VHH binders against o26223. Designs and how they scored, part 46

Target 1, 191 residues: o26223
Amino acid sequence: MKLLWTSQHIKVTVHIDGKVSKMDVLEAIKTRRSIRKYQDREVPEELIDKILDAAMCGPSAVDERPWHFIVVRNREMLEKIPEVHPYGAMVKDAPVAIIVCCDSSLEKIPGFWVQDCSIASQNILLAAHSLGLGAVWTGVYPLEDRVEGIRRLFSIPEHVIPFSVIPLGYPAENPGTRDLFDPDRIHLEKW

## First folded at step 19 (VHH)

Design V16
Fold by OpenDDE, fold request of step 20:
Formats: sequence, C-alpha cells, structure tokens
Structure V16 (fold): chain B 191 residues (1-191), chain A 121 residues (1-121)
Amino acid sequence: as target 1 above (191 residues)
Amino acid sequence: EVQLVESGGGLVQPGGSLRLSCAASGFTFSSDDMAWYRQAPGKGRELVAYISSGGWTDYADSVKGRFTISRDNAKNTLYLQMNSLRPEDTAVYYCARGEHESYIDYSFDYWGQGTLVTVSS
C-alpha cells in the first residue's frame, strides 16, 4: 500500500491584520524554516515572553530544567556575537537574540542537559514561527571556541554553558519549502 | 541526478572582474541554499559566499565588499560576481548545494567540478 503522501502545500497565510492566527503545532513544525534575514522591526516583549514560556515547557532529564536564557537586544552586543561565532553573521541584523545556556549546578544527571537545551531551543524556534517571527538555531556547544567566545562576551560563569544562540525577528526572507520526510528512516517493530 | 556545473573562470588582471555561473539541475533549486567555495593551490577549501533559498547572503571576510553571490531561480543558476580581484583570489571555485537545515554551520552535500580563476598581472 503506497501511502501517496500528497504534499499539501500548507500556505502559511500570514494575515497582515495583526491577528496572529493560531498556528497548530503540526503546522508550525512542518512549515518552520531557518530565517536569517529580518525586518527592521522590534520584537515586542510580549512575544519574547511567550517564546521563553514555550522554551521552558519541554521535558528534561528527571525534570532538572537546567536551562537559562539570555535575552539580548543591545545592538553592540548583537554585533559582537559574529566575532566569536563564525556562522552567526545574521545575529547582527536581528532585533533580538536568545542565548540558551545550561546551569550545570542544576543537573541532576550528568550529560542530559544537551537534550534539555536542545528541546528548549527547538521550542523557541517553533514558538517564534507560530507567532509570525523568524529564527535560526546557531550552534555554540560543543564547539570550544564558540562556547568560550560567548562566555567571555556575556560574562557567563564557568558552571554555566552557553548552548545555542537564536536570533529572532520578523522575517524578511521566504525560504523555499522543504520535504524532509524519509520513509527509509522508519522501521516497523524492528530494524 | 543532482548536477552543478560551474563556468566563467579564467585569467584576469588584478583589479579586474569576473562573473561565475553555476548551472544547477536534478533538484528543486529554489528550495535549497547555495554557496561558492574556493581552493587555492596548496590550501584547503574555504567558503567564499553563501546564499539561502530566501536570498540571505553571507561572505568570507576576505571577499566582503568585492564579491556578490546571487541566484536566478527561474534559470536554476547561481552567480558569483567578483570585483576588484586580487592575486590571492586565485583558486578553483566550486558551487555547492546546501542542506536544508543545519544548526552548526553551513552544510553542503553536492559540489561542482569547479572553475579556475587566475588573477595575475
């Protein structure tokens, strides 16, 4: 039985009239793309709060919730991030960035914080998208130069590990649609 | 089959200009990120310019202000306008197709055969 997955082009109709149409979770997941170009427009604090709320709603190992978030709006700081993050060029053009960090002192079981912060980071991306914003995950950990660069730049203590930098803004690009479904990656009952 | 074919390379004097083209086929060009790389003799391959499917661009510091990456989705073609060329720009230039999503760095899965650019007086 060849499941003809009809690629329903989910046209995200961004209704211009300020009403953030409620995007369902599947739509958010399927239509989200990395956005690296942003409008010259500030992101309201309310939206950031919603995004951060979402970031904290994911599971974590034994519910350790080791994450911290640095919200960066300062233009000087945003412009400095690319100096320590070679693939973070877009950050300088974003109105805001969220740095996801792990407080190692909050870990209950060592090593799971990577999953925890990943979940938080992904939730940020999804929430941003659902709110009509664009974002991109720029990896910091485990690249030592980036970790230390961000640490120094933001005076992050040694027990706290910067994990990701996520610039956010109203999107000024429209990336093409993607089809990433791969049935070959699906195994039934056994490998 | 995915194909990337570079063209436009050649010999140019310092301060001169060249425009490279990359003809893409075998995939939905408009949906993919693209990049130019170069490899100078005895050196490693380095990123020169990146362009997202949405048109966002990034450049190596060494080429900023001199090179411009662009794309024509209707023609399935990637371009690199190179101005104010320098001897140190001498390299084989490669077109590359980007992967859909990477949270670390730019990732590419297909490369062209390259086109030689020689900047020499």
Scores: ipSAE 0.634, ipTM 0.835, lowest interface PAE 0.7, mean pLDDT 92
Fold by OpenDDE, fold request of step 20:
Structure V16 (fold): chain B 191 residues (1-191), chain A 121 residues (1-121)
Amino acid sequence: as target 1 above (191 residues)
Amino acid sequence: EVQLVESGGGLVQPGGSLRLSCAASGFTFSSDDMAWYRQAPGKGRELVAYISSGGWTDYADSVKGRFTISRDNAKNTLYLQMNSLRPEDTAVYYCARGEHESYIDYSFDYWGQGTLVTVSS
């Protein structure tokens, strides 16, 4: 029995007038798009705090919460990130970036930190979107050159692993809509 | 069926200009990211320029300031304006449909057959 999910097109009306319209979770998930173009506008610290709060609210293996976050606003540092991160071209134009890291000393069970940091990273994206910001996940781990590049740039200790770089800003692009729902990927009770 | 058809390639002298076009069909062009790649003889395929569905662009360092990627959604057409062409720009140029939500690298699921650009005196 194939579940016919009707795609409700939720029109996200971004009201410019400082009132962060409360976006529900499903709306945030469905309407989120990677944003790589940003306005020449600073992101308030309050919004970054909310995003980081959200980043830390996800589950983790045995609740190990191994994540650390580097908040980067320095223009010189933002401009250097693309030099070691070829997929991070947009970072130089972002007002802020969050680097998600794993502290391996916090791991209780080895290997699950990837899931943990992924959850944190996705929460950052969703939170950013819900707050009227645009963001994009630029993967660092497990690409050794990117890991080492980011490590060197930010003097990250050896026991800490950079996982993702997420530039954020007020969006200056409007990517196309997408419908990714595939009922063929849903199996009831058995394959 | 998704189709990408490149055109506009040819022979040009160093310092010359050329405009490539890619006609897209079989999908909602305005909703997808697009890119130009090129492959020179004996070399691997390399990204030349990227344009998101939202208009964000990225360029290879070798073509920055010389090439411009653009799109006309009403015509389902991708463009590459190439100025100040150099012999090293000689390659087959390919149009590609990009996957916007890739988080690791530029990803593409469809490619055209390519158009040859030769820069020679």
Scores: ipSAE 0.779, ipTM 0.894, lowest interface PAE 0.6, mean pLDDT 93
Fold by ESMFold2, fold request of step 20:
Structure V16 (fold): chain B 191 residues (1-191), chain A 121 residues (1-121)
Amino acid sequence: as target 1 above (191 residues)
Amino acid sequence: EVQLVESGGGLVQPGGSLRLSCAASGFTFSSDDMAWYRQAPGKGRELVAYISSGGWTDYADSVKGRFTISRDNAKNTLYLQMNSLRPEDTAVYYCARGEHESYIDYSFDYWGQGTLVTVSS
């Protein structure tokens, strides 16, 4: 039995064996913010599984799916990431981080892996938000010092390219949102 | 219109302290990340300290342990407490408002006029 609220954008799915609350997808997209402060609270494995499942649901060039994910929970390793990633300082404070990588041996068409990994990275952010977590995408590629540093730190082989580091946890901050809709960016029929 | 007005700069001897303030108006201060930047003569602007809307902070290596960024969301005010000042800290200090979202670096859309800090014997 499925219950759907149309007002207040609240969706509730009720199953015989449990309850699931859903966030409206447009609400999730518009309210997701980069979160850099986390509660001292573990993220259950089940939520990481759901997030990575979502990451792998995105389209990729000719369905090449070149992505690999490194899940980092080890405190010592999380604390070392800022040493090679200057804009990843919050990673040391996160209970877990996901490193999105491209395995170049899985590319079916050269040069589209960046789009592929970007789709996976954004899906991680949205899935985390929908599950009540906060996350931030800290860019690695194409900044060579960051790529080299992360590759060395995690023993990533030469044919695998670290793309992003995404720390996540239960949020300890609640940034606001802005109305970013700009009709001047919309062109009807032609530029 | 967004306005950021810095104050509290001045002349101070090495080892001294100053507290900078930045009065913010024209936006929802509590919703945004904020930062202090500085620009020494002949140099580009460099990040001094960053604070998220919820109070997470990041500091340049050169000021870590000596400077403290803080915010009072009820008063729409950003602060920089500067202790153990050195001649190398001499610069114009700027308050900055973070852009909505970035994934590669901290980025900012509004800047104050700056306040001069001079550290000399």
Scores: ipSAE 0.646, ipTM 0.852, lowest interface PAE 1.4, mean pLDDT 90
Fold by OpenDDE, look of step 19:
Structure V16 (fold): chain B 191 residues (1-191), chain A 121 residues (1-121)
Amino acid sequence: as target 1 above (191 residues)
Amino acid sequence: EVQLVESGGGLVQPGGSLRLSCAASGFTFSSDDMAWYRQAPGKGRELVAYISSGGWTDYADSVKGRFTISRDNAKNTLYLQMNSLRPEDTAVYYCARGEHESYIDYSFDYWGQGTLVTVSS
């Protein structure tokens, strides 16, 4: 039985009337795409707060919660990020970016901070999407040039490691749907 | 099978224009990011232009303001409009299919055979 995945164009009907239609978690996960083009529209602080709240709700190794977040709205700073982040060209056009960082002093078990910050970053993406925003994960760590570039640009102390830069905004592009399910990656009981 | 077939290359004088096309098949074109690469003689392959599935674009500094990447999803075709061509633009140009949702860099998994662009007086 060929499950004809009918590409139901989930019209995210952004109801104009301010009622953020609650997107369920599976829908958010499945329909989320990287958004690199943004409207010339500010993101309300309330939405950023919700996103950051979500970012902090993920698990972490032994509950170490090593993450810190730099919220960047300054145009000059946003415009400088691409200079040190080659994959961050879209940041200059975003109304806001979140830089996810790790405070190494909070790390309890070595190496797990990467997972922790990844979880936080992904939650940012999902939350943004569920709120009608577009975002993209632009990786910083472990690329040394990017890490150091972001560190210098934002005067991040040595014990804090920039992990990702996530520009956000109201989307001005509509990426196609994707199907990334691969049954060959699923093993039952044994490899 | 994924196929990318470039066309539109040729000989052009400095200051001239060319439009490259890439016909895509064997995948959902509208869902994928696409790019143009080029490889000059004796040089490595370099990214020239990128376009997201949603239409966001990025360019190498060397071609900014001169080249325009675009796509027609209905035709499964990628384009590269090249204006104000320079001798240093001489290269084989390749169409590339982007992988889904890389968070590190532009990632591509398929390339065409390429089309030669020669800029010479």
Scores: ipSAE 0.738, ipTM 0.874, lowest interface PAE 0.6, mean pLDDT 92
Fold by ESMFold2, fold request of step 20:
Parts: structure tokens; C-alpha cells; sequence
Structure V16 (fold): chain B 191 residues (1-191), chain A 121 residues (1-121)
């Protein structure tokens, strides 16, 4: 223990495959981009475990944690997703996808599960990025044809709502970032 | 100021070929996704082809196998090679720049003025 530690240089350390990751949180948030082109390279199970651990760390309404995750690696299933998800064409090229779902039987307060699953979905994107992976959130809910198609394809029961499909893999593209800060969106004290 | 200028449209016989170009300026072309849309008379705009910054592509079913989207990042130029043209391909074709991030569909913030393609005998 050192009495001279300062918080100005604190780095979050994460173990993956016996290696330590050093991505700053603000850097991860600002540099994460949707990735639709992947290397022909498997994603290790332990990385998926770390991503889902991160997904479950988010807050939820009254700590209801209504989320469930379907991990899809089967090639035939990945190839079928675009048949019911018109903007999920890249999923068939991904080594793995995560389907974020709400189990409505876990709701403690009705009507907040969309926020809960959105938090989990964004955490998946950030965690994947911090581990050197690329991902993209392809929206399912509230688009009824997509919800029904994904539910049918994965045998998801009526009380479980598919929210998002997130293909991921080692990136084969590097899109740039934009400066999106807009001071006009900031209101001091009142509107 | 973002500018997208399409060219290469014209009159062509069924079964013929045409190559469209889109000159881009006012942004970092190599960092952004791009697309071609078309609008036939009396119809809404429909996506023809999409290309990500890294070259991943997606096509409308009606043009798959006949059209090829490509980009030359050194020239800031987007292309659409149109082969085996049919009368139903007659439309104004627009170059479009992708928005930064979207999670439900391809989304665009700038379009060109369009270039007319007419396929007829």
C-alpha cells in the first residue's frame, strides 16, 4: 500500500487470456464504433463470459435485472437471422452473436425493462470494444416483425421479449470518429 | 460543408451497363459508411447498395448479382457498377453518407442531387 497514490492516473485493469487490458473508460466510450466486418477468427468463450459479466453490472429499475442472453455460435442459426432481421445482414458473417432479452416474469416495476435492456446492450458494446472486439447493436424491439421473427427462430417463450441482436468478432474495419459534443444540448438550471 | 455530386447517369438499352460516380468533399470520406439510393417516378427512395468504411457491402435483393458498390478512399469517390440493366432500374440515383451511429437501420444525413438513369429501348 502507498500513501502517495493519486487518482489522476488510475487505470482499470482487466484480465483476459492471462493478459491485462488498459483502455481508459472515456476513451472506450468515445472511440467505440459499430463494426460490421469481422476477421475469420473465433472469439474465445472467456471473452464472451467477460462481456456478459459486464452486461450484468448495469443498474436496473429496483435492481430487477430482467435480462437474459442467448449466445449464438451455430453457423446455420447465424445465417437465418437476416431472414427475419432486414438490417442484420452482417450477423451471418460474425463468429458469434448475443441476443439480449427481457424476461417479463422478473419485472418488479412494469414498464422499465426497455431501459434495463438498453443498459445491458450498451455495456456489451463497450466491453467488447475494450477487449479488442468489434460489435454492432442491431435493434429488434419495438419492431414487431423483428420481435416475432427472432422469437420464432430461437424458440423464445411468450413472456420473454427479444430486445437486440449483437454480432461481434475481431474487427476487420476501423471507422473513424466524429466530434459530437454539442453545447446547445446542455441547459443550465432550467430548459 | 458536406458535398456529394453524382455523375454517370444517362440513357441505356436493356442488358447494358453503366457506372455511376459520387465525388465527396467536406468530410473524412474514408471514415464513413456510404450508400446508393434510387427513386423511381412516383415511388419512395429505396436502398440500392451500402458500403461500410472498411468495405463491407449489402445490396437490395432486386440488384444483387448485377450491381457492385465500391469506393476509392484515395479519390474520395463512391461508385456503382450497374450491369444487366432492366427497365425497372430506371430511377434517379442518389449518393448518401451514413450517420455516425444507428441501431435500427441504415441511416443517412446527406444526399446528393441525384443522377438520372433511364433504361429503355
Amino acid sequence: as target 1 above (191 residues)
Amino acid sequence: EVQLVESGGGLVQPGGSLRLSCAASGFTFSSDDMAWYRQAPGKGRELVAYISSGGWTDYADSVKGRFTISRDNAKNTLYLQMNSLRPEDTAVYYCARGEHESYIDYSFDYWGQGTLVTVSS
Scores: ipSAE 0.657, ipTM 0.853, lowest interface PAE 1.3, mean pLDDT 90
Fold by ESMFold2, fold request of step 20:
Structure V16 (fold): chain B 191 residues (1-191), chain A 121 residues (1-121)
Amino acid sequence: as target 1 above (191 residues)
Amino acid sequence: EVQLVESGGGLVQPGGSLRLSCAASGFTFSSDDMAWYRQAPGKGRELVAYISSGGWTDYADSVKGRFTISRDNAKNTLYLQMNSLRPEDTAVYYCARGEHESYIDYSFDYWGQGTLVTVSS
């Protein structure tokens, strides 16, 4: 049996937020892993909205906020991404992907948009994880073939630069973590 | 210490089959992504097949439909079933352990010594 629902309005309540977002931030950072296998289960629009809200909370150079996000749920489009993104094979199996882009017309100071979009991309990963979802950052920029392929597939205009493709869904795998702390990378007072 | 030991290589005629195994030790096998790479004589290493910790797989176009990567987490063993072998599949095949995190390509931090597969009539 299939359950079909219709809605004329988007409804969000504070109760849903409180129930879903319980993970300690340090725990989220330490335990987030790239997830490439997903359950056959839709991701509610509400969760995507929360993830993108979190993405937009990051700092940016002089608050330029150059980011735009394309939310992709169409199966045909998801299946085409691997044709132009060799590291994006898992995208065809995801219920949804988010493409992080830079709109260069929003830059206030040149040379920082990569950092800006990296911050947004990492926030997407952490927010997804805190909501019980799994995601993986598949890099697009600065790999020319990937940039041009994604731009063409999604009709992205010339002044907008696709930065990353982030498929996400309810995880169907649970990779472990490693102890990556390296005190030799820490320098007190000087190099 | 991390060790990856490949076996199962050999000489086979075109159209034949081989099954490669990789015995893993020194790490929590079930927590890590794994892959098979190959290196033909005089060429660089190239990805053959990838498998995530939970069993998601990806293949090079040149082997898709002919090769199957699998893992047995209870036995700490990675496998590559190679069917319909062609002379172009001749290479040393390496088992590789995935690095913790990467966002541009599959990347690997440990490699086995390799097992030679020769496909010749």
Scores: ipSAE 0.661, ipTM 0.858, lowest interface PAE 1.4, mean pLDDT 90

